# VH-VL binders against Protein LST7 (LST7): the designs that were tried, part 31

Target 1, 242 residues: Protein LST7 (LST7), of Saccharomyces cerevisiae (p53237)
Amino acid sequence: MSSTVISLAHFCDKHGPRIISVTQSAEKGTLGEELLVPDYPTESYCESCLLQFPEESTRSMRCFIEDVPFITTQYSSIRYQLLNSIIKRAFSEETMIYDNMPFIFFDDLRGLNLVIGFKLYDENARGNERRYCFILTVDSRSHDDSMKMLSEHWNFIIGGFDKMIAYIKNIHKSEFLGKNKTVENNLETLNNNAFIGSYLRANKSKFGRNLVSLTDDKFLFVRIHKWNSFLLHTVMNENKLP
Below, E stands for the ipSAE of ESMFold2; O stands for the ipSAE of ESMFold2 at other seeds; V2 stands for 0.75 times the mean of E and O plus 0.25 times the DockQ between their complexes.

## First folded at step 15 (VH-VL; framework fv_polzastobart)

Design v2 (from u6 with heavy chain S58K; at its last look DockQ between E and O 0.80; V2 from the best seeds 0.67)
Fold by ESMFold2 at other seeds, fold request of step 17:
Structure v2 (fold): chain C 242 residues (1-242), chain A 119 residues (1-119), chain B 107 residues (1-107)
Amino acid sequence: as target 1 above (242 residues)
Amino acid sequence: QITLKESGPTLVKPTQTLTLTCTFSGFSLSTSGVSVSWIRQPPGKALEWLASIYWERKKYNNPSLKSRLTVTKDTSKNQVVLTMTNMDPVDTATYYCARLQDYTYFDSWGQGTLVTVSS
Amino acid sequence: DIQMTQSPSSLSTSVGDRVTITCRASQGINSYLAWYQQKPGKAPKLLIYEASSLQSGVASRFSGSGSGTDFTFTISSLQPEDVATYFCQQFYSYPRTFGQGTKLEIK
């Protein structure tokens, strides 16, 4: 059951491929404490790479679906190197088009991976875009069993990722249009002001931004955690059918 | 079915310490973003949030009451305990415990217990 | 602290009338606002969350709108069982704060 995980990753302008979050399950009836990460006393994470919960000192989220614990953290202590290897390959693939079209890869090192990439426009990013992907990973060397599971749940997994990506894109679009409308109104007011150009340049500075900021949704990662937990639970439950 | 119930004394003398217990069922404090919180309402007045406690041992106390408040939990008994020191007649109120979900709002409330502070 | 100010403080109107209650936050709170109904002698009951989403089991005559600092709660057609005090509450930050309430009565 714990062999399948969901990751959210991005290509950071400063750091390259980075995991933002990973959702994993533990055994039914347990609290999943082995998957929790400690709270750090200092925060040195890049703003754009950081998993940001509504309470900033929180580093792990946990929920339960039918007594199965699901945990979301910035990194997986048990799969750290595996997941970093997976995202390096995912963002290196020339076939990733960031248009919600899925692609799959498998090898003995990384297991079976279903990847869906997407982009968000951001004038503060290099190339005016920030690149993300959701990845379902089956951490198993049994290629036939992994492919059978994936093919049986294909439409469900793809539909699930598409819904979350659509949500993120919609609220990012709303935040972007709202902010630009405000700036446009202010430009008319500032037409006779010598500083109009400096305001526009300030909005085009290049710096990292968190998904919470890009969407103006402080609960974004709570929603992602709960949605990914639901997706994982559903995939696991179909394996219990008679 | 989610239930919360407040228990403790209904009469307290000034300067004494109030201890209230919230016993709950139908949910777990082991879930992120879930809190059992304490809110009070003086007769005919607005609700005032007092304290919240989460599974991460994080607690939030209303700053206007400073260190008068202590909130603790016993997850094995499904209980959260509020301790409020140095009670005063102005603290007379109905005290509720409530479930806060997803770091947001209070979706389930106990029936409340009226605590009167008088000589 | 984010101050929540409701208007009016009380309202007396007739069965079938449209009721409008407003709530203003002292700073922007996005849409992180909830509305509660409290009948005499009872605990508050959540009606609306995130400014406009109706809680499960709540009648469709109740609605909410607004974002930022200005929020509106509406009962489209007042019923006798709607006599209560109504509160808004922000969940943008701690401390969680409530409006002072609007007591709704039937003439």
Scores: ipSAE 0.661, ipTM 0.836, lowest interface PAE 1.4, mean pLDDT 85
Fold by ESMFold2, look of step 15:
Structure v2 (fold): chain C 242 residues (1-242), chain A 119 residues (1-119), chain B 107 residues (1-107)
Amino acid sequence: as target 1 above (242 residues)
Amino acid sequence: QITLKESGPTLVKPTQTLTLTCTFSGFSLSTSGVSVSWIRQPPGKALEWLASIYWERKKYNNPSLKSRLTVTKDTSKNQVVLTMTNMDPVDTATYYCARLQDYTYFDSWGQGTLVTVSS
Amino acid sequence: DIQMTQSPSSLSTSVGDRVTITCRASQGINSYLAWYQQKPGKAPKLLIYEASSLQSGVASRFSGSGSGTDFTFTISSLQPEDVATYFCQQFYSYPRTFGQGTKLEIK
């Protein structure tokens, strides 16, 4: 079992801090089946909290890098309570400012955690924003060893998270501007009527939205899975420095 | 190196059942989003997707062929098997197996096998 | 089912010419489109994925563009070895569907 995991979490308007996905490794040469989660129905799940794969009944993603299996699920099979504790602290931490600035915390309970928060604009969210973070967790009782590993991979890890965050922000901005361009075109056609403008403002309903919907990217979580698997593999394999 | 190879009969009679085997190497069906899929091409005509199978035990069949298609796998042998019932001369085509990656497109193809349906 | 319509159905041009083939989807498919080359008697070969990304080992004279419903495949300077039939294919949904093909010949 790997002591290092990558999580994506958000602050749900309804549920508070929630994990969307967690990526873990299993022992080289195995299939990692102990980390797989059985299929379960998701239609009663919160839309904004849901890990959504292209095949609707699939609840686990698996890939292999140099015979090491990497598994992405919404719920850790063996680390559930630890990861929930970590995200509650991450979103409650007063120094997280959601500007891609990394934040680090360590304690005996939660290990070493590197957090990068970001926001997406959404009129359907409380405060017109949805808050997310990527978290690298090194669950080791050796503070010095964890800090040494982090310091050796600092630029790689930060760069990796920044690249995925930039991707998400960019395609979200493109989807948002495309939607608003359509609204702006309709509004531009109807600019002669002030009451149309009032109608648009009055339709700000609040509801949960999935990242797939916010980005219009059906394969978003497949990309996140593969990218996080790559990042974890590189950190675990110290012979392959970036 | 990734390889796929179709094997099975090249000549069948109308109403017979066709069984084709795709033997592959260089990749695993244990990876999410990876499929060995079957596609056919009648002479001089467009490609037609037939079926896809994944490690999650998920299967997709072309609805235009109704229940004529069955796809199965044996991961220990690196094989995927297509069974197509009630063959008709209009089913004469080159049959390909291909790798689908990440639930997306077909990035590796077998050489194909021409199946002729004739008395 | 998503219908994929290619234009033209055949094309005859000279070496060095720019070749343009279009593909239209019956509904929006984002950028979830691939282009294949098929030489006579051979299996299809992937050239372009996700509308515009060049597959590894494919010559840079091949390119693709478009999103939504309208897609374009381009050969910037036709070479003799490019004589083939070209197909688009959507991977937005099942059933996966292909265009009817564009047969490219050299005069």
Scores: ipSAE 0.678, ipTM 0.841, lowest interface PAE 1.3, mean pLDDT 84
ESMFold2 (binder alone), look of step 15: mean pLDDT 92; pTM 0.928
ESMFold2 at other seeds, look of step 15: ipSAE 0.630; ipTM 0.818
ESMFold2, look of step 16: ipSAE 0.657; ipTM 0.823
ESMFold2 (binder alone), look of step 16: mean pLDDT 92; pTM 0.932
ESMFold2 at other seeds, look of step 16: ipSAE 0.617; ipTM 0.812
ESMFold2, fold request of step 17: ipSAE 0.056, 0.651, 0.565; ipTM 0.615, 0.837, 0.777
ESMFold2 (binder alone), fold request of step 17: mean pLDDT 91, 92, 92; pTM 0.929, 0.929, 0.926
ESMFold2 at other seeds, fold request of step 17: ipSAE 0.626, 0.573; ipTM 0.821, 0.793
ESMFold2, look of step 18: ipSAE 0.604; ipTM 0.810
ESMFold2 (binder alone), look of step 18: mean pLDDT 92; pTM 0.932
ESMFold2 at other seeds, look of step 18: ipSAE 0.659; ipTM 0.839

Design v3 (from u6 with heavy chain S30R; at its last look DockQ between E and O 0.54; V2 from the best seeds 0.00; counts 0 for: pae O 3.3 > 2)
Fold by ESMFold2 at other seeds, look of step 15:
Structure v3 (fold): chain C 242 residues (1-242), chain A 119 residues (1-119), chain B 107 residues (1-107)
Amino acid sequence: as target 1 above (242 residues)
Amino acid sequence: QITLKESGPTLVKPTQTLTLTCTFSGFSLRTSGVSVSWIRQPPGKALEWLASIYWERSKYNNPSLKSRLTVTKDTSKNQVVLTMTNMDPVDTATYYCARLQDYTYFDSWGQGTLVTVSS
Amino acid sequence: DIQMTQSPSSLSTSVGDRVTITCRASQGINSYLAWYQQKPGKAPKLLIYEASSLQSGVASRFSGSGSGTDFTFTISSLQPEDVATYFCQQFYSYPRTFGQGTKLEIK
């Protein structure tokens, strides 16, 4: 695991806090093959927990920026065990209020974490909402050095997460309004009490949904991978962490 | 600057096997979502996608050509090789190799090589 | 396989005119469509990706629109160097498929 990583996590209705993806770098000039995760069983994951690339069997994505490899993988408890405690704390009511405000927490063993949470409306989710966050993790034994690095990159990191969150919210809103606009148009053309009464009483089943489905963007995780790789690259080039 | 160049025979006889090599520079077949693909265009006709190969073992062949196509790679040499068996005069076309990026569209093309199939 | 049908198959028009060609997919492809220009004896050149996004270095007189099954490519003011055949191509799924092309000529 590299000393600085970006994670995407969510609160699964069935499984609680779960990591969806982790982006990290390898050493410049290498292929980063030690960070690749081969295909492995996903029977414990529901649809909402899976990292989904356009090539359906793929579990890892790799790109290169200035000859530095950046790798995004589907979370695996075997490979990224330290992240479990990080996401549990990130989703606690003590640390997140889901208002797009960033917050920081630290641990002597797990390092410094910057978190920004967001929500998406979904009638198929408990409480009609799905909760997510992006997390920058800086694994350093020096609290002061980690805080110095974070303070020097604060506006850049927050701005970067905010841009991706805004993108996700906008395409989710567009997909949702397009679906409901069709329903609204059908309702408008019928315009009678019997139809409205039946529609208002319709029950929606609760089930997990992948973020790709929520946005109708099959390239969503490719975009997230490339953006997170860019953010990491910028942070690492401007500062060296010991 | 990204370049791709097709090389191989320009004349083959019916039933023979065609082997074309794409040599490229300015990128490596090591990035996810990047492939080198083969596309052909018979004279005066539409483009037809033949095959795509990625840095991992993922590959796609046009199902209308089924087992006639084999695509292989040598990442260290920046080369991709297309093999097409049992050539027929209807396979006469300009053959292109092209870069596909991010699992999407073809953003860089070679100049193409005309392959004529005749006795 | 997703069929891509272009209209018209050819057209002849004057410098400065607006040119419109259409592309129809046999099923919904979201906005996963690209437009290419192919000049005689040359390889295709990407102009528009993701239905409406202009490729870097491409003149602003070229534009695209549409989603789902119906797509439109427009040249706002035809220039002499725009004589070419234009193709659409879907990247929704494999096999990647191309339209039959629209041959554009100057009167």
Scores: ipSAE 0.649, ipTM 0.822, lowest interface PAE 1.4, mean pLDDT 83
Fold by ESMFold2, look of step 15:
Structure v3 (fold): chain C 242 residues (1-242), chain A 119 residues (1-119), chain B 107 residues (1-107)
Amino acid sequence: as target 1 above (242 residues)
Amino acid sequence: QITLKESGPTLVKPTQTLTLTCTFSGFSLRTSGVSVSWIRQPPGKALEWLASIYWERSKYNNPSLKSRLTVTKDTSKNQVVLTMTNMDPVDTATYYCARLQDYTYFDSWGQGTLVTVSS
Amino acid sequence: DIQMTQSPSSLSTSVGDRVTITCRASQGINSYLAWYQQKPGKAPKLLIYEASSLQSGVASRFSGSGSGTDFTFTISSLQPEDVATYFCQQFYSYPRTFGQGTKLEIK
């Protein structure tokens, strides 16, 4: 079991801060089965909060890097309350800047957390945008060890999160422009005029949308799982003695 | 290095059951989104996907053949077995097993085995 | 089922020529398309995944483009070893389906 995890969370219009996925490692040489979650029905699950894999019955993903298992699930069966507390703190308006600028918080209850927030435009969301963040959590009793690890891997983790966020933003732009071509054309035509409003419709229906839908990428969470597993493995591999 | 190899009979009589084994190495059927799949190619014709089996127990059979196909796995032996009932001369084809990664495409293929269905 | 239609069914060109093969899906499949090369008597080999990404170890003269329903596979300068049948395959949904293939020959 590793004390370091990566989470993806969002601010749900209906439910407030919610975890979408968490990636964790287990001990080298094990299968990590204690981190798996059982299958559960999703009919009543909030669309925007749901972790969606390409196989609809799947609720956990597992991969192995150098015999270390990495598991991604909607929630941690072991750390559920801790991670929920962390995302509530992360989405405080006082602490997050949704512009890929990282910030850190630490306390005795939540451990050390590195957060990068980002936004996606969505006419079906409150304020026409959906808010997300990636969080690296070091859940360790050794405060000095946590700070040392973060300091040594700062650029790597920030760069890793930035790359995944850029990917998500780019494919979201492609999905958005493909479905809203007339809006883009009108914006280009109206750049010479000061009148705003003919193509910005404030009366769109509001409802939750999954990140898979916003990107039109059914494999999105597979990619996030593999990338987060790679990031975690790299960080942990450099900190472990042979 | 990833390898897959098909084994089983090369000649089958009509109405008999075909059993093919795919033995693989260089990866494990314990990773999510990894499948060993069966694909066939009749002489001079297009490839046809038959079945896929995953670590998560998900199994997919081609609907046009659904009642004839059974796919099973033995993770400890790195083997996947295809069983196809009621063989007919139209089922004469080269049968391949292939690895599918991340629920996507087939990135490694076996050499294939020609199965002829004839009296 | 998503039908994949390739054009042309066969093609004969000279070494050094640019080769273009198209694949059309019966519905939108995003970029979830792969291209394979199959030499006579051999297993298929993956060349291009996700419409445009080059598989590791594949020569840079191979490329792919497209999204939605229309896809293109290109060999920038044909080499003698490129004589093969080329086909596309969608991975948007099950059943996985393949194009009928394009047989490429050198004249």
Scores: ipSAE 0.562, ipTM 0.782, lowest interface PAE 2.0, mean pLDDT 85
ESMFold2 (binder alone), look of step 15: mean pLDDT 91; pTM 0.927
ESMFold2, look of step 16: ipSAE 0.549; ipTM 0.787
ESMFold2 (binder alone), look of step 16: mean pLDDT 92; pTM 0.931
ESMFold2 at other seeds, look of step 16: ipSAE 0.376; ipTM 0.678

Design v4 (from u6 with heavy chain Q101R; at its last look DockQ between E and O 0.55; V2 from the best seeds 0.00; counts 0 for: pae O 12.7 > 2)
Fold by ESMFold2, look of step 15:
Structure v4 (fold): chain C 242 residues (1-242), chain A 119 residues (1-119), chain B 107 residues (1-107)
Amino acid sequence: as target 1 above (242 residues)
Amino acid sequence: QITLKESGPTLVKPTQTLTLTCTFSGFSLSTSGVSVSWIRQPPGKALEWLASIYWERSKYNNPSLKSRLTVTKDTSKNQVVLTMTNMDPVDTATYYCARLRDYTYFDSWGQGTLVTVSS
Amino acid sequence: DIQMTQSPSSLSTSVGDRVTITCRASQGINSYLAWYQQKPGKAPKLLIYEASSLQSGVASRFSGSGSGTDFTFTISSLQPEDVATYFCQQFYSYPRTFGQGTKLEIK
């Protein structure tokens, strides 16, 4: 089976489309050391673009499922140059609505891509919103096999991304409500653009914010890593899907 | 199927150096957020965290014990070693090794080893 | 260092009674708190993580609640096998710190 990758990306106010993290597998029985990102200078990265670990200064996470290593890394121009075209297309697609509506597209270099976008309200962001997506990429020359795998596992893949997105939105909503009690009786408006639009363009300072800050969850990227590793492992092993 | 087991001397004289080995199985220190940590409990007293070590070579020592603690690992043998210098009778305690997960809490513990510091 | 203060230091109650133990952190720790049971002569056993989540294989009579600085651990109906010392532990920051413990006995 071909290489399959899960990416988390966002539209950075300063840098445009940027990958925050990429999850991929290595060969069963190995440590996957070739996928780890070395101590690389990050001075050009803004806060919103970085993986943020709770206790360590590293850019990589590793876990093992049934002896298969799964590695989540900070985006690096050396390793992930080819993914730049994927994320640029994902954020430029006219059909992405950022309401958990998935779409797919094919790229000649990276193969089949499944994209689910979402938004979080943030008064420190341009337009008071931050835009994100998860991307499953099947990097294969066999377009028919990639499409067959995707179609056979569609509900599982979409359901899996929906669960992680719902988690992020819920804990973001909880953090936001902890700071803004006056919106407590209108909880559905926090991520509804019709009402969030009425909060547009407050003259607040604009700066990048990490997802950890937006959710007040020190362990957020640990959870994303483990969930994406679970999803990836399951779709790569057809016998495990219900 | 996760196991941890402490081994080392049970009696140490004041000023000597204590060396304890934790031998573990059923998990890997190569997993992010996983640590083999050392915690002690004096008789009838609260638990005290001593040190944690991760695969990235990140090490955390309890600042109240400062340079008395050294933690090392041997990943080929699934072992983590605690060294504590200048032992004193107040250091008499049951010493545990435990698995810390996801940078959070301790979900698996060894049975512990009582270390007595006396002449 | 974050100090964890438990109350009470000991309890003596009857089988079937509801037991409540509190834990207070010296600063806000979000929900980053765990509860452990330690039976005599044994290592601690994790019961509750992230303040309120029940560890797999733990009886449903155990529960936890709270956030910020004030946390509560409850046994809804005390059983004979619940005789133990109970500890809270914060994992908000290093050093990881534990409460002094609450020794639970049956009358």
Scores: ipSAE 0.565, ipTM 0.800, lowest interface PAE 1.8, mean pLDDT 83
Fold by ESMFold2 at other seeds, look of step 15:
Structure v4 (fold): chain C 242 residues (1-242), chain A 119 residues (1-119), chain B 107 residues (1-107)
Amino acid sequence: as target 1 above (242 residues)
Amino acid sequence: QITLKESGPTLVKPTQTLTLTCTFSGFSLSTSGVSVSWIRQPPGKALEWLASIYWERSKYNNPSLKSRLTVTKDTSKNQVVLTMTNMDPVDTATYYCARLRDYTYFDSWGQGTLVTVSS
Amino acid sequence: DIQMTQSPSSLSTSVGDRVTITCRASQGINSYLAWYQQKPGKAPKLLIYEASSLQSGVASRFSGSGSGTDFTFTISSLQPEDVATYFCQQFYSYPRTFGQGTKLEIK
């Protein structure tokens, strides 16, 4: 089992903290099929919480890097309760300020977690904002071993998350410019981590929106899968201690 | 490094069914992560996407030809097979198989095979 | 279906000249566009993906730019081996569609 995973989570207006995607590895030389999720109906799932691949019937994404399988799904059948506990802690943490500033927390039950939060402006969300975070989880009871791994890969991991967050923010801004010209100043304020509600406090209908819709990028979660697989593979290969 | 090769008849009569085979070398179809598409090009005209079969086994056909097209994958033979029913002279084209990168573009193409439909 | 319109349909220029080809989508396709080179009697070869990314092994004189509906493909200094037809292709939605092509000849 992989001791290190990358998650994307958000704070849903209706459901609170929810996992959107989890990227994990399986043993080198295997197909990782135990981590795949079969097709299932999604009509009862919240749109904003749903992991949406370009093909509606696809529920798992898999790739191989040097014979190591990497799988992205919405839930981990192996780590479901752990990951739910981690995201609840992450969104309750008072030091998360959604400005790409990382923070960490560690305990014996949840291991070491590196969290980077960000926001996207959306008139259809409460407070005109949707909150997200990327989380690197090292599932280890040893604080020293986990911190050693993190310190050796700090710039790489943080830089990797920053690049993906910047990508998401940029294509979200492009979608806004195509549909809502009057909110372009709000987007700049959101990207600068300032609360934008003062400029465009408007009574808009509220409903959930998927990241695919917010970015107009039907391949968004494929890109996240490939990038997170790359980050995990690099971290696992360059460290002889998990 | 991956090579693709189309094989099948080069001449068919109107109303016959065309069967084309794409054979991979340098890579195994039993390895997950390889998706394949069929594309054709009528002489002097634009390329037209026909069908795709993805690594997770889902399939998509061009809606304009959907009822005529069947695509299948045989991992034991390392092949992808296209069948197209009710051939007509307007279907005369060079037929290519290509590797589809994830869900995006075609990064490796076979050499193509010209199929002529005439009496 | 998303229509892809290329301009010009053909051009004839001299070795060393800068060549510019445009591709226009009938609706916004973000940056989900690829450019292919097809020499007579051969299969298309991918040159540019995602509007501006150069495929591995492709000469640096080829480049691409644009987003939304308007895209540009450029050869900075035309070489004799660049005589071909060039196609754009969108991968934003199904069905995948291609431009009608631009035939490039050397004068």
Scores: ipSAE 0.006, ipTM 0.469, lowest interface PAE 12.7, mean pLDDT 80
ESMFold2 (binder alone), look of step 15: mean pLDDT 91; pTM 0.921

